# Ledger of designs, part 29: miniprotein binders against a9bab2

Target 1, 221 residues: a9bab2
Amino acid sequence: MRQRLTVSESKAIFHKEFPFVVPAVYRRLVDELIVELNLLKNQERFVADGVFAIGLTSIFLDFTKGYKPENQKGILLEAICKCTGFSASNLEQIALEAKKLANGLNTNEIKSLITDNNRDEKESTYKLINKNNHYSRIIAIGIYKLVDMQSNGFNKEEATENSYLDLVNNFGYTKERVEKDVNLYKSSLDKIEKALELIEMNIKDEKRRNKERVSRTKPGQ
Below, E stands for the ipSAE of ESMFold2; O stands for the ipSAE of OpenDDE; V2 stands for 0.75 times the mean of E and O plus 0.25 times the DockQ between their complexes.

## First folded at step 15 (miniprotein)

Design j5 (at its last look DockQ between E and O 0.51; V2 from the best seeds 0.00; counts 0 for: pae O 2.2 > 1.5)
Fold by ESMFold2, look of step 15:
Structure j5 (fold): chain B 221 residues (1-221), chain A 120 residues (1-120)
Amino acid sequence: as target 1 above (221 residues)
Amino acid sequence: SDEELYQRAESLKESGQFDQARDIFSRVVQRYPDHAKAWRELGRTLQEMGDYQRAVDSFRQAISMNPEDVDAYKRMAESLRRMGQYYEAFEMYWRALEINPDDEQIYRALEEAYRLYYEE
């Protein structure tokens, strides 16, 4: 029996590494990432490669677009990674290297970059874009984002959001599973955007009511 | 008499008479459709019998009446997981964690559900 961190132990480390209040709207994101990273840390076939790193950093950035103060976002990601045994700076570097490797490539050219997750291969080879990595939703989003970044050079009408599905079998996964996870990711982004809009509306309404109350209770009212 | 019907069904459930408890809890919720605890206990009884779909339906009713019923969310998630509806199970566990944010038992159940989903 190996000693692993429980989610509670990881959260205790997180709070030491992030000594600020996490707004309620972001608490589920933080906790969900801690749970998933804690699980992945000790999986036999899991490699924190470039596709995983792109997925993790993209999920974090997409869901924290509205996070205030802005200067705490980097500290937040660092704390999430550290409390689960990952390095945010290492993951950012690996994501950057994988993005540069795939930059300007179409889906067929990206297929040639997908290599076996084989222990006999050089470590740097399987660190970037690996076949048969342990599946997770984070990897699914990494595949989606890897293809999505190449769209910058294409006509929008000619490219589809689903072109990433052409690569899924090359990674060793099923299209149905990856597509479901990507679609749920998109739906989750829409839900958090709507939640943030409602929170902003409530804050504005409360400020308006407070201004009206203070104006009516000023001396001479 | 509402309390009498509920107490009879609860006693039958505790003694392992699940078929009889199910029948009486079903009659209780028919007579008292706003009885959140009776819906939850019907769901628990159905869950013990392996009738996960009806258990989920009953827990959903309990939650609609009492959105703070942590046990109903946890048990609904367990039934959903047993039926292979993993994303709905994850959502129910997360809703339970919104109520009790540091409940380690829920986190352990959630981690196991993620592991099963990712390894299938």
Scores: ipSAE 0.515, ipTM 0.766, lowest interface PAE 2.0, mean pLDDT 84
Fold by OpenDDE base, look of step 15:
Structure j5 (fold): chain B 221 residues (1-221), chain A 120 residues (1-120)
Amino acid sequence: as target 1 above (221 residues)
Amino acid sequence: SDEELYQRAESLKESGQFDQARDIFSRVVQRYPDHAKAWRELGRTLQEMGDYQRAVDSFRQAISMNPEDVDAYKRMAESLRRMGQYYEAFEMYWRALEINPDDEQIYRALEEAYRLYYEE
């Protein structure tokens, strides 16, 4: 039995794998992901499937849009996954495969892809889209993003902002729960974007003040 | 003195005289609404009495005055759990863990609250 990693152990591994300072605005994201991934790893009914992978990678990408330097993002995701017993590269691949599977499909066709984890079928085909997977906010976002990505390929007209809710029951979840988590995600994302804007403004103002100060200290020769 | 009243309430709480302790702590927080410790101790007393809702309210006041009060978060979470409010309990444990990420007890409690929330 792989010994369950504590949060402290995961954080220690994280700091080894990510030897950079995480900016304050992103610390919460990192901590939340570490905790949630640890919790999920220990759930018996949890499968890191395509929907989960889409959710996780999307959350990471959306919340790290302003992260500098850009080249550390990949290392950051890898560190988060590794410290919790996941593989970032594997999850990215699974996410891509799930996206490809769903590509060009309408909501009804996607419904047909949602299958129960029949333990008995030996068929080695990694089920990318599982019904009744252990629920998490990450899965909720995965469902949302799965549909949102499809709307870009289909005639813009029919994809309503809430089209993902039509799949929720097929996944074995309640619409109210998924909707709540998706809305919380959107709200949180908006807050981070606003915070980043404020930080950028403050940096610009400081640079301006410094330039003005330097210009004033030049003795008029 | 107000300090003597507080100490008396503490002594009463420690001796299991929760009703009397509650009454004194209630008076203290009414006179001194900014007394974070008194709010926390009132919450603890109420929690021991099984008055979880009032405990939560008292802990909320304590947290408002001291946002880094890990103990208040933990106790609030426990009270919420006792009331079947597993999601809110999870959130409070989460806040506690954010402040003290190395607390294994918080993590275990968080996991339990998480499990209970997702099994419903």
Scores: ipSAE 0.268, ipTM 0.624, lowest interface PAE 2.2, mean pLDDT 86
ESMFold2 (binder alone), look of step 15: mean pLDDT 85; pTM 0.829

Design j6 (at its last look DockQ between E and O 0.06; V2 from the best seeds 0.00; counts 0 for: pae E 11.4 > 1.5, placed apart)
Fold by OpenDDE base, look of step 15:
Structure j6 (fold): chain B 221 residues (1-221), chain A 120 residues (1-120)
Amino acid sequence: as target 1 above (221 residues)
Amino acid sequence: SDEELYQRAESLKESGQFDQARDIFSRVVQRYPDHAKAWRELGRTLQEMGDYQRAVDSFRQAISMNPEDVDAYKRMAESLRRMGQYWEAIEMYWRALEINPDDEQIYRAFEEAYRLYYEE
């Protein structure tokens, strides 16, 4: 039985795998993901499937908007995954496969892809979309993003902002729970965007003040 | 003296006389609404009494006066957890960790709060 990593152990591994300073605005994302991924790894009914992978990669992508330097983002995701016993590359691949599978399908067709994880079926085919997976907000976001990505290909008119809710019951979850977590996600994104804007403004103001100071210190000829 | 009253309340709290301590701390915060420590201690007293909602309210006042009060955040989170408000507890633990990122106890409590949140 792979010994459950404590949060402290995971953090130690994270710092080894990511030898850079995480900006304060992104620390919450990192710590939350470490805690959640550790928790999920130890759940018996949890499968890191396509929906989960879409959720995780999407959360990471959306919350790391503005992260500088940009080249550290990949290393950051890898570090988060490694310290919690996941593989970033595998999750990215699984997410891509799930996206491809769902590409061009309507909501009803996606429903048909949701299958019970029957342990007994020897079918070697990694089920990308599982019913009754251990619930997490990451999965909720995965469901949301799965549908949102499809709406870009179909006539914009029919994809209502809440179309993802039509799939929730087929996944084995309640609409209220998923909707709550999705709304919280959206709200959190708005907050981080505002924080980033404020940081940028402060940097600009500081640069301006520095320029003004330098201009004043030039001895008048 | 007001200081004597505060000390008396502390002594009462330490002796497990929470009702009396609560009453005195309540008087102190009414007279001195900006007394952050008194609000925190009132919150702690209420928490020990199992009055988690009033504890949360008191901790909120303490935090408003001292936004870096890690103890107040931690205790507020615990009180929220006791009321089944797991998400709000997570938020308070997170705020505590932002201030003190090396607090392993808060991380453990944070993890537990997430566990409880997902088990609902």
Scores: ipSAE 0.323, ipTM 0.665, lowest interface PAE 2.1, mean pLDDT 86
Fold by ESMFold2, look of step 15:
Formats: structure tokens, C-alpha cells, sequence
Structure j6 (fold): chain B 221 residues (1-221), chain A 120 residues (1-120)
């Protein structure tokens, strides 16, 4: 069995690894990831496979698009992973290799890859989707992103938009749960994008007010 | 006696006389500040009265005396959830699951708090 980290231990490690202020708009993302990764690390059946790595890195990148300063994003991801017992660099490598394995494949071909990933060679360490893995929304989003990456911008039909659901039947996950988690992800992303737009509008409005203040105090001469 | 005072407060709580139960449990913890059970029962009484913040404070005292008290963590999390402090509730449910990982009731409460947290 794996040794469990407490939330307190994870927080202590996070503060050590990320000695900067997390902007308010991103605090929920950080909190969610730390808690969720702690839960997953303590699950006996959980393994960080390719779709998990794709899901985690995609969630992080999508939700931190507006993060300032930009140079802290990598440090932030490293801290979140390290404080929960994961390696950001290892997960990024797993995600890259999983994307290479799936490149140009349709859903049926991806299903076939899963059965081949149990090869017994020592050099074969990465898997796209692991059998009997503990379900999480990170995996659901990874499956969604994997299929979405193979779509080269054509989303003309509702059935095509939901084609990732065909993949989940192979592992005993319910389509209903996966669809719920993906739709919630999309909604949450829309919310943070709107919040960032409001923040930028407030900055522009404050700059306009400041210019008006300076103009009122400057002689018109 | 201490046992008589505690038993009276429990009887008052069971009969729905929460104000009187609160007052008696408060006297017990004032005189015996290391009485973990009395802190927990004070928290439960406050919880029944809808005073979730003071319930949380009382459960925290019980936990400080007995850090392995699964019931205190669970009840503290419930009070936090009712106040809309979902992240804090998740932490307390997580602590309870570290102690008793097979408790289906705690696990489902954790799932609900987690779902509410990332939905808003």
C-alpha cells in the first residue's frame, strides 16, 4: 500500500515549493488540484497513465492562460505536483508520449492501443489508458482532450462532438458521469475566462479614470 | 457530581431543550477543559441550534484533545458545509477518511462537498 500524505503535509510542501502569492482568480484551481491529487494518490487502484497526464496538464494550462507573471506557471505546476507526490516533469513526458501514440488515430484505433499497452518489455513504461484505473474527472477530461486533439477543428455534428463517449464504454466508466464531468469542465473554463475579462475591463477603466484625473489637474494651456 | 451534570445535559439535549443543554455542557467544559466528550456534545447541541460557527469551534476543541475522533471531524465538516465553507469541509472529511477509509457515509459526504466546491 502507498503511504498517505495529509492535507497539512501537502500545504507545507506547497508553501516551500511556491513561495509566491497565488492571485485570487486562480486560488480555487490550486485548491481543487491539491485536494484531488491527494485523493488520487491515496487510491490503491490509481495509476498515472497517459490520459491522466493529458488531463492534468490540459486542465492546468487551460485555467492558467491569463496567469501573471508567466514565469511562475511552471513553478506553480511543479509545486502542486510535488506537494501531492507527483512529478510535473514526469507527467509532462507521459502526456507527450501518449499524444504521440494516439496521433492520427480514430477512436477504434485508440481502443486497440489499450490492449497492446500491457507488453512485458522493460523499456515499455508508458500506457495510454490503464485497465481498472480509479476513475476521476481528470481522466474524463484526458479522454475528452485526446479525442478532441484528433479533431482538426471540425465540430459540425452533435454526435461528432460527443464521440469521446464511445471510448469510455471499454473501461466500464459510465457515459453519464464522464459527460457530466466534461460539461462541468467546459462551464468552469467559461466562468474563469469571463472573470479574467472583467478583471481586464476594471484595469482599463481605472487607467481611464487616472487619465481623467491627470487631465483635470493639468492646465489646458 | 460531574457524571450527574453531564447526564442531565444529555437528557436535556435528547428532549430538545438545547439552550439548557448548551449552558450545562458549557459549564462542564469550563470546569474540565480536557473533557473531549463534553466538547463534542456541546458542538452537537450547537449544531442542532443552527449555530454552526460555535459548533465548529467546539468540535475543534474536541479534536485537539482526541485527534483520532472520526465523529468530531465528520460533524465539524457537516457544520462547515452548511455554512458554505466547502473547502474546509473537504479537509475535515479527508481527515475522517484517513482514519476510517471504509466509511461509505463519510465518503459520500466528501463527494458531495467536493462536487459543490468546484461547481461554486
Amino acid sequence: as target 1 above (221 residues)
Amino acid sequence: SDEELYQRAESLKESGQFDQARDIFSRVVQRYPDHAKAWRELGRTLQEMGDYQRAVDSFRQAISMNPEDVDAYKRMAESLRRMGQYWEAIEMYWRALEINPDDEQIYRAFEEAYRLYYEE
Scores: ipSAE 0.000, ipTM 0.228, lowest interface PAE 11.4, mean pLDDT 77
ESMFold2 (binder alone), look of step 15: mean pLDDT 88; pTM 0.865

Design j7 (at its last look DockQ between E and O 0.88; V2 from the best seeds 0.00; counts 0 for: pae E 1.8 > 1.5)
Fold by OpenDDE base, look of step 15:
Structure j7 (fold): chain B 221 residues (1-221), chain A 120 residues (1-120)
Amino acid sequence: as target 1 above (221 residues)
Amino acid sequence: SDEELYQRAESLKESGQFDQARDIFSRVVQRYPDHAKAWRELGRTLQEMGDYQRAVDSFRQAISMNPEDVDAYKRMAESLRRMGQYWYAIEMYWRALEINPDDEQIYRALEEAYRLYYEE
């Protein structure tokens, strides 16, 4: 049994796998993912399924929208996954497969895709959408994003902001719990977006001040 | 002197006489509302007494006066955990880690708080 990595050990691996400076605004994201992924990896009832993968990749994508340089994002996700015993490429693949599976389906049709992890050894078919997976905010966000992504394709009109809640019980969770975590996610995302906007404004102001300074130092012809 | 009262409260706290310590710390913070340490120690005393809500309130005051009080964040998180407020405990541990980013003890407590949060 691979000994559970401590957060410190995972962070050490992370720094090895990501030899770049993480901007301060993204450190919390990285640390949170490392903590949560380490925790989940060691849960007996946890399966890194399509819903999980959608959640994780979506969280990463949403919270790294302002990350520069852009070419480091892939390496960053890979490092986060590696240091916690996951594969970013595999998670991206299964997320894509789950998205494809759910593509064009209504909420009722998605319900039919939710299956119990019957540990029956025999069916080799990797279940992309599992019922009663070990709960996490990542799963909650995965459920949310799974439905949100569908609403963008078909009948935009009927997909209420809370349509994902109709699936929550089918996944084996309570609506209140999932809604809480989704709302916390949205709130956190809003905070980061505001922080990034402030940073951008500050950079612009500094650039302006520097230009003004340079213009003043030009000797009057 | 007010310092003598504070020291007396500390001594009482250390001797396990929490009720008396609480009363004295309460007087100290009433007289000196900006006394961050007194708020923290009041919080600690209340925490030991199992009065977690009042402990949290006291730690909040301590943090407001000293935003880098790692101990106050940790103790506040613990108190919140004891009250079943696991999400807020998680947030307080993260605040503590913003100050001390490699504190393994906080990470362990944080992981436990996440575990409890996800088992509800």
Scores: ipSAE 0.775, ipTM 0.886, lowest interface PAE 0.7, mean pLDDT 89
Fold by ESMFold2, look of step 15:
Structure j7 (fold): chain B 221 residues (1-221), chain A 120 residues (1-120)
Amino acid sequence: as target 1 above (221 residues)
Amino acid sequence: SDEELYQRAESLKESGQFDQARDIFSRVVQRYPDHAKAWRELGRTLQEMGDYQRAVDSFRQAISMNPEDVDAYKRMAESLRRMGQYWYAIEMYWRALEINPDDEQIYRALEEAYRLYYEE
């Protein structure tokens, strides 16, 4: 029988594996990923496949673009994964494999890559791109990013903000659900970008005020 | 006096006379729209009556005036969950965690809310 970790137990492991202060602006990202990964680990239909791995690594990278110091980002992702029973290096490898498999394909060609979770024969590919995986916003972002990755070249004119919706039914989800979660993702990215911009402005204002105080208190010359 | 009306409504709420408590709390917030405690107690009364939408509206007023009221966020989230508005409930639980980051009850409620949201 597997031991199911509570969120509190996962957070205790996280703090052991990441012995640094997480800046307040990133705290919800970290905590929300721990909650979601803890939930997904225990779902009977969940498979940590290529679409999931693309989604997770993309979410992490997008939301941590401003993270300082840069050298702690890898440790942060490792801690999030380890405290919920995942391997960051394994997920990064699976994401890379799925990206290579889908590279240069249009949406119709990507549809042919989508396979059932458990097939009777030759099911060696089920761990990359699966139909009917346990739904999460991480999967939604994986689908979104899969199409976005394939639009960087020849398919640029077909890759609109909504072209990923053409694949959603093939994965076994509703367009309404996936679109909602992608829009929530975009909104959350916009919020963190604005918060980081305000933090940067406040730092610059403090430095300017310090220069003005030093200049006013100096005798001159 | 305003304090006497408020105390009367609280006593009625605690004795289970929710209709009367609601009516008096409604008069207090109509007269004094900035009365954060009265909005919160109106919300709690409406929640006990199963009027979750009006409870959410009352809690929203309370937190607009007192953004640190963790109980208001938690109760608002519970009302939203009872209405099947799971993602909005999730957002209110996260707002409560910004105030109390290690509240184990909220994390368990979040796991349940995510499960319900993804099973839709």
Scores: ipSAE 0.550, ipTM 0.779, lowest interface PAE 1.8, mean pLDDT 85
ESMFold2 (binder alone), look of step 15: mean pLDDT 89; pTM 0.888

Design j8 (at its last look DockQ between E and O 0.80; V2 from the best seeds 0.00; counts 0 for: pae E 1.9 > 1.5)
Fold by OpenDDE base, look of step 15:
Structure j8 (fold): chain B 221 residues (1-221), chain A 120 residues (1-120)
Amino acid sequence: as target 1 above (221 residues)
Amino acid sequence: SDEELYQRAESLKESGQFDQARDIFSRVVQRYPDHAKAWRELGRTLQEMGDYQRAVDSFRQAISMNPEDVDAYKRMAESLRRMGQYWEAIEMYWWALEINPDDEQIYRALEEAYRLYYEE
């Protein structure tokens, strides 16, 4: 049994796998993912399925929109996954497969895709959408994103902001819990976006001040 | 002297006389509302008494006066956890980690708080 990595051990691996400086604004994201992924990896009832993968990749994508340089994002996700015993490439693949499976389906049709992980069924078919998976905010966000992505394909009019809640019970969770975690996600995302905007404004102001200073130091012809 | 009162409260706390310590710390913070340490120690006393809500309030005051008080964050998180407020506890542990990054004890407590949060 691979001994459970401590967070410190996972972070040490992360720094090995990501030899770049994580900007301060993204450190919380990285640390949160390391903690949560490390926790989940050790849960017996946890399956890294399509919903999970959608959640994780979406969280990462959404919270790293302002990350520079852009070419480090892939390495960053890979490092986060590796240090917690996951494969970023595999998760991206299963997320894609789950998205494809759900593509064009309405909420009722998606309900039919939610299946119990009967451990006993030897059937080789990797279930992309599992009922009663070990709950996490990542799963909650996965459910949210699964439905949100579908609404972009269907007439925007009927997909209420809360359409994902109709699936929550089918996944084996409570609406209140999932809604809470999704709302926390949205709130956190908003905070980061505001922080990034502030940083950008500050950079622009500094650039302006520098230009003004340089212009003043030009001897008057 | 106010210092003598504070020291007396500390002594009472250390001797397990929490009720008396609480009363004295309460007087100290009333007289000196900016006394961050007194707020923290009041919080600790209340926490030991199982008055977690008042402990949280006291730690909040301590943190407001000293935003780098890692101990106050940890104790506030613990008190929140005791009240079943696991998400709020998680947030306090994260604040503590912003101050003291790579504190393994905080990470362990944080992981436990996440576990409890996800088991509800």
Scores: ipSAE 0.769, ipTM 0.883, lowest interface PAE 0.7, mean pLDDT 89
Fold by ESMFold2, look of step 15:
Structure j8 (fold): chain B 221 residues (1-221), chain A 120 residues (1-120)
Amino acid sequence: as target 1 above (221 residues)
Amino acid sequence: SDEELYQRAESLKESGQFDQARDIFSRVVQRYPDHAKAWRELGRTLQEMGDYQRAVDSFRQAISMNPEDVDAYKRMAESLRRMGQYWEAIEMYWWALEINPDDEQIYRALEEAYRLYYEE
């Protein structure tokens, strides 16, 4: 058997690498990434390529938009990656390079970038955009975001949120599976945005009550 | 009395008489639809019988009455997993972790559920 970290072992490393409190609203994001990254690290066909890296970094950025303090976000991502055997800096670099390759391309041109992971030759594309990677929701979001980076020009109404489906079969997946997972992602993002709105409302209510309490005790109030 | 009927069903369940326990728990929840413990025990009984859909329905009722029932979430997730509804199982395990955030057994179940989900 390969040497494999349990989720508990990874969480112990995570807490050592991130010695700050994770707000409750972000706890599921962190724990879910640790669970999924542990699973993927040990899969025979898994490659931490550019599409995976785009997916992981996009998920992290989308779900942590409201994270305070801002300067802890990089440390948080580093800890999540390190505790599961990944390098955040390497993944961010590979995501950037994959984004650069796809920049300004239409979906047919992006299809030409998708390479078979079984190639015998060294190519920069091998590490970036691979066919038949081990499937995960992270890869699904990577495909979705890869198309989102196309140039839209002045005619933005021709670009659709569903254009990514044109690529799915070329990656070796079914449209139905990837669309389901992208829709689940969008739903999860909506839920955390609503949760953050409720937290903001509770903070405002407590500030109003504290202001009313203070004003009731002030001279002339 | 209702308590005596409930206790009899519990005894039947513990002795492996699942058909009889199911029938009695079903009568209890029909008569008292807000009886959270009876819904949970009906779900557990149905789960032992392999009737996973009715088990899920019963656990859902128990959760609606007692949303802090970690065991109901965990058992609902297991029934959903046995039915091949892997993402739904994953969501129930996350609800259980909201209540008990450091439960090692739930994290092991989550990893298995994600594995099954991706092999689908």
Scores: ipSAE 0.549, ipTM 0.790, lowest interface PAE 1.9, mean pLDDT 84
ESMFold2 (binder alone), look of step 15: mean pLDDT 89; pTM 0.885

## First folded at step 17 (miniprotein)

Design b2 (at its last look DockQ between E and O 0.89; V2 from the best seeds 0.00; counts 0 for: pae E 2.0 > 1.5)
Fold by ESMFold2, look of step 17:
Structure b2 (fold): chain B 221 residues (1-221), chain A 120 residues (1-120)
Amino acid sequence: as target 1 above (221 residues)
Amino acid sequence: SDEELYQRAESLKESGQFDQARDIFSRVVQRYPDHAKAWRELGRTLQEMGDYQRAVDSFRQAISMNPEDVDAYKRMAESLRRMGQYYEAIEMYWRALEINPDDEQIYRAIEEAYRLYYEE
């Protein structure tokens, strides 16, 4: 019998491991990752492989770009992983290994890396890019980032931005499902970027009003 | 009076006479479109009748007037879930959690909604 944690129990562990205030704009990210990771931990076909690890670490970095103080981001990811039974350092290592394996490869070459995980093998990192892993939005982003990562440093046409869809059937998923989840991810990222921009604009407006107030109140001229 | 009509519709709903309760609640919100409680009760009545789309529409009206109504968000999410609109249900549960962040029942509902969403 495996030890199963409720979301409430995981959140209690999270607050012990992250004894700082999470700004409101990031609270949903944290809670949603805890919920999804708890769900995935209990799925029999789920493997925390390289594609999953790339997806999770990419999602975290993308949504925490504006996080202050910067030095708490690593602690935050560690707490999210630990409270759901994962190791952030292990996942980051697996993501790095998967990135090295795919480094410099085009989409057709990446197809050759996708293997069926139907073996009693004891090496936990043996199968970094698995076919038929339990589907999640995190894996969908991992697939998307594999292609986006290969094209980093090159500006490519719109077709390249959708090239990740060519891999979807090799992973055992439907293009429609993965595309939907990637588009929802992009929309969510745009929303948080706009929210952060509005916060910055309000700060700038307050600074302008304060400077105007100071110039109007200069005495002794 | 309007309160008497509202109370009668509530009694009809509690006795399982959902068609009649729906008709009266509909008349109340038509005459008083800012009546948040009547919109919520109309939504609950429609939900009991299995009319999930109209239930969602009614809960949305209630929420527009009382954006702190956790029950309306939760019931809207349940109706969306019953229609197989799992992503939209998840969004409404998250809005309920913004108001009541420690509600264990909502976390269980979200976890189930994600499970169903991934099975789709």
Scores: ipSAE 0.527, ipTM 0.776, lowest interface PAE 2.0, mean pLDDT 84
Fold by OpenDDE base, look of step 17:
Structure b2 (fold): chain B 221 residues (1-221), chain A 120 residues (1-120)
Amino acid sequence: as target 1 above (221 residues)
Amino acid sequence: SDEELYQRAESLKESGQFDQARDIFSRVVQRYPDHAKAWRELGRTLQEMGDYQRAVDSFRQAISMNPEDVDAYKRMAESLRRMGQYYEAIEMYWRALEINPDDEQIYRAIEEAYRLYYEE
């Protein structure tokens, strides 16, 4: 039995795999993901399926929109996954496959894709959308994003902001729980966006001030 | 003296006489509402008594007076966890980590809080 990594051990691996400084604004994201992924890896009923992969990749992308340099984002995700015993490339692939599977489907059609993970059936086929997967906020976000991606393709009128809630019971979860986690996600995302805007403004102001100082120190010939 | 009153409350708390300690700490914080330590110790006393809501309120006051009180954050988080308020507990632990980032016990506590939340 692979000895469960402690969070500290996972973080040590993370720093080995990501030899760059994580900006302060993103440290909490990284730490939260490490803690949560490390926990989930050790849950018996947890499957890193398509919904999970969509959730994880979406969370990462949404919260790292302002991350610079951009070329480090891939390495960052890889480091987070690796230090917790996941594969970023595999999760990205699974997410893509799940998105493709759900593409163009309405909510009722998506319901038909939700299948029970009968552990007993050595079904050789990796199920992308599992019912009764170990719950996490990542799964909740995955459900939300799965439906949100579909609404962008269909007439704006039918995709109510809460259409994802219609699938929640089919996944084996309560609407209240999923809604709470999705709302917390949205709120957190809004907070980080505002923080990033403030940082950008401060940088711009500092650059302006520096230019003004340099222009004043040029001796008039 | 006020110090003697505080010390008496501490002694009572240490001896397991939580009701009496609570009463004295309550008097101290009423008289001295800015006494961060007294609020924290009141919170601890209440926590030991299983009065987690009042403990949380007391720790909140302690934190308001001393925003760097890592212990108050941890104990507030624990009290919140005991009440099933897992996300709020986790948030308090994260705030504690902002002050003390190398505290492995907090990471364990966060992981445990997530575990409990996801098992419900």
Scores: ipSAE 0.776, ipTM 0.887, lowest interface PAE 0.6, mean pLDDT 89
ESMFold2 (binder alone), look of step 17: mean pLDDT 88; pTM 0.855

